# Miniprotein binders against a7ua95r516to809, part 63

Target 1, 294 residues: a7ua95r516to809
Amino acid sequence: ASLSLLSISDLVPDLQFIFFWMSNAIEILYFIQQKSPAYMQTIELMDDKAGSKESLLSATISANEEAMTILEEVIMYTFQQCVYYITKTLYVVLPGLLDCNPFGTEPSSEQCRRAAGVCVCAVCVMPEAVRRVVSVFQTTSDLLQQYQVHSEIQSQMFAYLFFFTNVSLFNQLIDKGPARGWFQRSRVLQIQASVKILLDWAKGAGHNHLAQKFFAKFCSTVTILASPPQQLSQMSWKALCAEHPSLKPVQLHRILTQYQLMAELGPLPIWQPSSEDEAYIYRTVDLLESFENH

## First folded at step 17 (miniprotein)

Design fm2
Fold by ESMFold2, last read:
Structure fm2 (fold): chain B 294 residues (1-294), chain A 83 residues (1-83)
Amino acid sequence: as target 1 above (294 residues)
Amino acid sequence: DPKEKVEAMLRAAERLLEEARKALEEGDFERAIKEAEKAIWKIMRAMYEAEEHGTDPEVDLKLYEIQEKAEQILERAEEELKK
């Protein structure tokens, strides 16, 4: 199928080119920023009787500002190109996370973990859908390290990739979940396990804080849906809002409505929105997340 | 018997949780993390098996409680290890 042409491995040559220029632009920008004040100070200390000190200082300031502007534009452009290519790949593979069963391999993965003492068995028993997503993240990480991209840019890259992943999974679940049966608790427990594999990858890669921040909405959704009915039915709306501040009122309302339906807890609403939230629980414009809110 | 499988997983998770708690108290934060992660995975599978085959709500709540405790131990051990 033509979708296989968007695998991360097919994009590596183009990504290598883009990462090369991004990393070099970053290095040159850092050099100019580090050395520019010292060079200008040298000009300021020059004997002014040469008559060219003011002209040299002006030309140096103008050249440095022009160079830094160009480099910042190159860095921004190459960063956006990397993100564009990588998220196109993620877009193709992320829906599979909602349809896979990670528990079909649990006995094998536990045996591998005990024998190897590392996460090798997680790779061996990881569902194919999860493996595809991890492969995108891992390839991105390998390229960033290969080209020695500064850690701040690496963090920004993964912040956006995790944000994109969160928005994509949340929107797919909310939009397609009723028709696809994704609100059934057994399916939610499968999704929870698949997401934990991703979170464990992020932790091992040094991105735990970014994953916790940018997966919060989807993780809150799954946590609520996975909760035992006896536990969740005893929590008030206010308590749920306090525990899950990443969820908007319309989102929490939709999640709880689907939960109550699937758990067969009757037609009478269990969770009463606060008076201020009640105005917002039917705002369908706020239901899905925007890929532009980062 | 699915009920027996879930109960066995529950008992295994309880043992793993206790090992994680001991490791945390002993200051062996790497072992605490390892044992807590094993408990979490055992619980997640037990919850899935219980849901697939129906289960006693009391067992479901026990699994939930152990999961929360294992996550707390994991968080504490990871914070201590970063020091």
Scores: ipSAE 0.770, ipTM 0.931, lowest interface PAE 0.7, mean pLDDT 84
Fold by OpenDDE base, fold request of step 18:
Structure fm2 (fold): chain B 294 residues (1-294), chain A 83 residues (1-83)
Amino acid sequence: as target 1 above (294 residues)
Amino acid sequence: DPKEKVEAMLRAAERLLEEARKALEEGDFERAIKEAEKAIWKIMRAMYEAEEHGTDPEVDLKLYEIQEKAEQILERAEEELKK
């Protein structure tokens, strides 16, 4: 099947299997970790019949260490497999988010309603492209809850998925944005609104802090590009660096250069990098985010 | 008129912002969040309509100022709900 036809719903049976084993492995590992000290202490309190106690203790320690090592490997492997399948699905649906117009329908009602952490008001009718992205995250959340996966593992998974989403969207915007017209302010406002729907979902799902942290680069980029020319042209390089600390100097410089071209502002001395940052704006290797740094 | 529509949306957002501010002052943080978010969404739509129809730059600045104020109320209300 072409990657283009892969839906999260098609992966649910495979994901269910992986989440089942991951959850069970975590529970068994936790059980061993909690009970092993008490079990060893019980062996230590037994009468030493002809050195059998020391041999039993040694064998028990070795067996527990081996079991824990295997369980950790299973947890790591199953986690990686979940992430692999979910990120493949995200990879397919994320480009649609950048082309989405959430303003295309006139709202029948101005009342914002939240259900399940998503704004379902007539003003915020979730476009299909946004719904597809949210569906991946919601399905992941539902599966994690269904299999009672430990909260730390849930947080790590969402952290990675938000990281992946931010890197993917950021890199696509920086690389393809000029050619696709995504730096036009009207298109930026559409992107901002589409991402806001996703962030509102994350907030309703209890992941607000993680979402804010891991979407910071993309949100900063969109915020700058959505700013009125009259406002942004009054902000110094230093002020922009302070307001958007998630952006590297080379990234900020690229964003401002593209903004300048789209807004026809000409060269702005106020946006000139500081002497300290001047060496860093030419580090084109740091322009795009890496998927490996997680 | 697209300009009149944007101005009406601006006025609606100002009302929502004021409701959010009052709710924050009253300690109704849930209501403050709700009204601030409505203001932000109204502003985002107004900014889009303004950009598509080439409206007055002064209106665009006013929309931006309301957005910043609404975001500040939202942040403060969210911080208070964590305590």
Scores: ipSAE 0.746, ipTM 0.921, lowest interface PAE 0.6, mean pLDDT 89

Design fm3
Fold by ESMFold2, last read:
Structure fm3 (fold): chain B 294 residues (1-294), chain A 83 residues (1-83)
Amino acid sequence: as target 1 above (294 residues)
Amino acid sequence: DPKESVEAALRAAERLLEEARKALEEGDFERAIEEAEQAIWKIMRAMYEAEEHGTDPEVDLKLYEIQEKAEQILERAEEELKK
């Protein structure tokens, strides 16, 4: 298989084709659902000729069920293909978000302003790595609107894209963070600012609720790592679990371990896991998140 | 001077926080959001610069506290604007 860099712009023609068919299938499905009860009623009002009304009702039910099944499969298939191509692009660009500096010398660029959809103040600029991620989200949003995809499907698409982004960033941080220096607090503060740019894009695009829900694990991680030692050392394991329910015990334990190393803190008694959680802090199978959305 | 820059950013963020709080009390939720966002960005940059150049832990904690207060105002103003 040929290995090459993919940009969202290179995928637009294929995505246009897929969004076209997905949108058409959705509209046909809803049309059948809207019209099916009325059509069944007209059949029930027909004269019964040697039982033909009962046979017609049965055939109509079967045809509607078959059509709806086919359309649902088309929608599922096209949705999966869109997600596949878009997340392949995201996979390539997301790691750069962990290495960029959003506190550069250019307070606002035309690219940053246009991509974010809001006026960025003089204290932050959008680095190329963040711009690439925003461009994937914005292009996806533009295509969904261009083809008038039903709003529920648009929401499901962005829910998955935000979920994928969260899993990818979290797994990269946990897996590569020690070697790459990503647990250094100055780096965490840069990451926090980069993530805020993404969250601000989502808010301006009308997806704030989805972003809050599906970025929760990565945001919790960054929030803990960015906290001053004076503040975090006053929070017990129980309090941290309550404030960050998206983090599994093994994940919280790993995050606190990295925090202790970078802040040069010794073990803290208040960070000792509860008896119930202590059984789970070494479950390495639970450390990284799965890209499979249940 | 990184120390002077961080202290100036802290003072500017405090002023923005007070303007955001006042705007929220007056029901000017759009201005409250704008002022709170500006405060948050100034604090985030100041925290990064302070970490890069070393600073007093007391300053670090103060920056964090102002950030939290600005986030609270932002959340409240955004909730009120949706009504």
Scores: ipSAE 0.779, ipTM 0.933, lowest interface PAE 0.6, mean pLDDT 84
Fold by ESMFold2, last read:
Structure fm3 (fold): chain B 294 residues (1-294), chain A 83 residues (1-83)
Amino acid sequence: as target 1 above (294 residues)
Amino acid sequence: DPKESVEAALRAAERLLEEARKALEEGDFERAIEEAEQAIWKIMRAMYEAEEHGTDPEVDLKLYEIQEKAEQILERAEEELKK
């Protein structure tokens, strides 16, 4: 599939339909949950002259439970459909982050030019590849706000989108990085800057905690790869594991191997895995992350 | 001269870091965030520029250290704003 074939803009009509029903279902579910106790109490206070109070209570309980079940299913289904459409779009645009140069873009606004020739605002100067990813996140945020989707559902959606982004970027770096030259330190520094623009967007959008949590593996990878050789060579395997708990032993081992190759370092005894971890550094089944949760 | 440009960026980032630290101490957390962000961006660009044009290991380490300090100020100021 082509990078331009499936844009988020092309999917907006479908997403609007799905968000419309998800939001309606959430609102109705919330209303039932908040009003149900009071309504049940009014039924309890009703006079029972023909035995109909028992039938009304039973029918009300059954209808209430059935409605809530249906609404929960609609919410789950619409959530899954939104995630499906949005992540297909993300899959197309995310690889560009690994190839872009965020330092080559000149600021175009008066405020950016006045800031001592350095852009202090990611919105003013954003590489096209980064802009494409931000556009998916921003469009999603705009739709969630347009349809007034409950904040908890919005958080769950962005948690999954950040998780997906993390897995996609990490897997591509590990898998394609050697052939694409993505482990060269100058390239890593560019990737670090591009990711910071994404993290800054997430922070400004109110999702900082989610981004910190779900980008941890990719951010740890980039942090290690960007570290000066003089600094990183002084850190033991145990220290690196402690500082970067999101990385599995096989993943850390692969990252350090690529770092040694690109920095032209010989074998470093301090990077030998602990006895406990030595059994795990060869588990290639654990090298790439699953796009599914555990 | 790329080396002179990187060293100028280092000095500018050090000034921004000092201003961010002062703003944090004064309780001006919005300014502390702004100054720390500027320092971080200057450092990231300087590290990239240094890598592209020849790396002085001592300058590289200084850039790294300032980046870490600026990130710490940023994180602290953001925590304070959350209160």
Scores: ipSAE 0.769, ipTM 0.929, lowest interface PAE 0.6, mean pLDDT 84
Fold by ESMFold2, fold request of step 18:
Structure fm3 (fold): chain B 294 residues (1-294), chain A 83 residues (1-83)
Amino acid sequence: as target 1 above (294 residues)
Amino acid sequence: DPKESVEAALRAAERLLEEARKALEEGDFERAIEEAEQAIWKIMRAMYEAEEHGTDPEVDLKLYEIQEKAEQILERAEEELKK
C-alpha cells in the first residue's frame, strides 16, 4: 500500500525529548508550590523600615504566578505533543485488531509441536496486530517511568490513550464493519479475545480502572455482539440501555440491527425502543464518536 | 472431532470454575484469579471453535454461562486481593 506506517520505536527519540521537558516542568512546579509559602513567610517577618516588605511580597507573588503559568503551559503543550505522536501511531495499528486471529496463538499449538519436536516459532503468544498495540502502550509506560513523570500525569496520559483507542475501534467497527464482515459472530469472538489481551495488559500495568472506564463503549458493543441469541433475546431495550449506559440509542439500535442480520433473527418486540428513545434512534449525527475529550 | 473438542473444553472449564470457586472460598485469591482466567480463555476459544464448525445452541449457552460465572469469581477475587 502507499500509506506510510510509523512505528512507536521511530518516535522514541522525540518522545524522550518531550517527556524530559514535561517531567522537569512538573518538578519545578511542585517545588514552587511546596517551597514558596516558606519564602513568603520569611518576607512577612522582615522589618518594614523602608517599605520594601510590601513591594517584595507583591513581586514574589507576581513572579510565582508568572512562573506557574509558564510551567503549566509547558506541561500542557508537552502533554499534547506526546498524545499527538502516540495516537498517530495508535491510529495506524488499531485497525489490525479487527482483522487478526488471537486464537492462532493458543498453547495447544505449542503442546502439539512439543510432542512431535521442538519448534522455537511455536512459542508466539500474541498476534502481531495485538503486539503492535501493546508495544505502543508498553513503550509509553516505560518512558513515563524512565523520566519519573508524576503519577497523576501518567494516569491522564493513559486515560486519553484508552479513550482514543475506544473511539477509534468503535468508529471503525460501526463504519466499516458491514463491508469487512466484522459483525459475523466468529469475528466478534476474535475481536473480544484481542480486546481482552489489551485489558489484561492494562490490568498488569496498574491501569485497570482507567481501561474499564474508557473502553466502556467498545467493550459494551463487543459484549452485545458476542452474546448467544438465546441470552440476548431475553433482554428488553430498557434492560440493554441499563446494562450498557455508554451506548447512545442510535448506537444500540445500529448494533442490534447488525446482530439481527448476522444471527438471522426476525424483529423482536422487546427490542423496541422506549417512546423517549424512539426520537433518537435515527440521529445519524450521533452514531460515530468524536475524538474530543469529553 | 470438533464437537467432542468443544465438549471437552466445556468440561475442562467447568472443573477450572469449581477449583476457582473453592480457592475463593478458602481465601486463596491469587489461585482463584489464575484458575478463573484459564476457564475464561478455554471458554472463549471453545465458543470461537463452536461458531466456526456449527454447534448446538444449548452448548453455546452453557459456554456463555460458565464464562459469566468465571468472570464473577475473577472480579470478586481481584477485589479481595487489592485489600
Scores: ipSAE 0.780, ipTM 0.933, lowest interface PAE 0.6, mean pLDDT 83
Fold by OpenDDE base, fold request of step 18:
Structure fm3 (fold): chain B 294 residues (1-294), chain A 83 residues (1-83)
Amino acid sequence: as target 1 above (294 residues)
Amino acid sequence: DPKESVEAALRAAERLLEEARKALEEGDFERAIEEAEQAIWKIMRAMYEAEEHGTDPEVDLKLYEIQEKAEQILERAEEELKK
């Protein structure tokens, strides 16, 4: 099937199978870990019939260790498979978020209503492109809840998905943004609003801290690019580094250089990197984020 | 008039910001979050409309200042709900 036709709904049957085995393996592993000490104590209290007790204890220890090792491998494998399928779906839908205009043409006088963790106003009518991204996360949440997956594994799953989303959006914005016009302030404001809808969903879903942590780099980039020229031109390199600690010096320098070109600003001495950062702004290998750093 | 629309949005956001501030002072953190988020959304729309129609730079700065204040109220209210 062409990658372009893959919906999260098409993956639900496969994901259900994987989540079922992942949940079961976690439950069995937990059961072994909780019951093994009591079982070993029971064997230790048995009468020693001519070395049979030591042999039984050794065999039981070995069998439990082997079982736990296999279960850990199953959990790891199923987790990786879930991540693979979900990130493949995200890869297809994420580009649409950068091209989305969440602002309708009509100034709707409708009051923004907070309903079920999503703002329901004419501004917050979730555009189809944002809805597709949210649907991937919501489907993942629903499946994790349906199969009662341990809360720690749920948190790790969302941490990785937010990480992947941030890296993907950041790299696309930095690499393709100038050519796509995504550094134009009106387009940046559209991107900012689209990401805010996603973050508001994450807040309503109980993932606010994870979302804020893992989207920090993309949000910082969008915040800088959305800033009025009059405001941003008064901020020093040092102030910008302090306000946006998630950005590497090379990334901040690239963003400011592209902003300067788009806003038709002359060279700004106030944006000159410090002597300490000057060596780092030329590290082009650090410009894009890696998917392997998780 | 796009200018009148942006100015109306600015006035509406200022009212929401004041309501959010009052709610925060009263310890109604849920209401403070709701009002602050509404202010932020009104500002984001107004900033977009201002950019598309080439409005006064002074209005753009005022919109930005209100957004920053609303975000600060939002952050404080969210921190208080975690305690």
Scores: ipSAE 0.771, ipTM 0.930, lowest interface PAE 0.6, mean pLDDT 89
Fold by OpenDDE base, fold request of step 18:
Structure fm3 (fold): chain B 294 residues (1-294), chain A 83 residues (1-83)
Amino acid sequence: as target 1 above (294 residues)
Amino acid sequence: DPKESVEAALRAAERLLEEARKALEEGDFERAIEEAEQAIWKIMRAMYEAEEHGTDPEVDLKLYEIQEKAEQILERAEEELKK
């Protein structure tokens, strides 16, 4: 009940605090790492007043190592807290993306004016459900930029958020899809379009490679399910495995089985798993993705 | 008519695909990306409309083929912009 009311906007004050400390800790760590060698050299060049130099050097090394360790812990902790809060918000909004119809009910005769910088086409009008997801990512991006967080940490943050999003969407689709009708081709096409809007945002935000990498499994699933029956029924198990390497054999088998049921296709010998994969299609433990593998 | 809408979208996507291909051949990768993306969006909408209204399976296959070709152009153009 209470989680359904959680918006990213409600978390902004807490996130700002965390990002502030994360950014400062990174800056201080970087400063120590860069200045420590020069400082040590300065101590080494000092006149050795009765063995005080070695003790000062040792004490300074130890203090720097301790400080760096603490700063790394602060960075890690703050990063984890950011991820925790942001992923909670994503968890709330992501289901809405699977139920979203980005095409609208009315055939918009409006031509996509994307070339003119104004996308008025009904496809390019970001649906509210997609907008809510994008808003989480955009707010995260804005905060990371506002606090000038190091680019590597920004990339790691987005990598994890895309990973989490992919796992969440994939698991929901596989687990609940049959019961929710998300395997119906029209619904799959809606999902595909909704995810494309998100991916287009990620591309525009400079995260194209990360988004493509971490959404690969969900995108592969949706691509298979969106395929015309006439096309997909001509693809062998081996060809599908090769085209969708992000999918485990058990996952591909599940997708194809559900597709077959949805499309009312008879048994397709061409989709029969290879003798090598036959043992793996029964590994139901590997069906859903884990959040722990990142 | 949904059928006419899908057919119009198909023809529009074919034009965009051809423009994207030409742009790719000319080394205008930014334009190739833009035209390919527009083609993909038109196709995705047309496929949805076709599915909801029960259009000819042959049209559905043509839409899919155009999408695949547009995605290939998009991928190639994006790869060239990274070099």
Scores: ipSAE 0.773, ipTM 0.930, lowest interface PAE 0.6, mean pLDDT 89

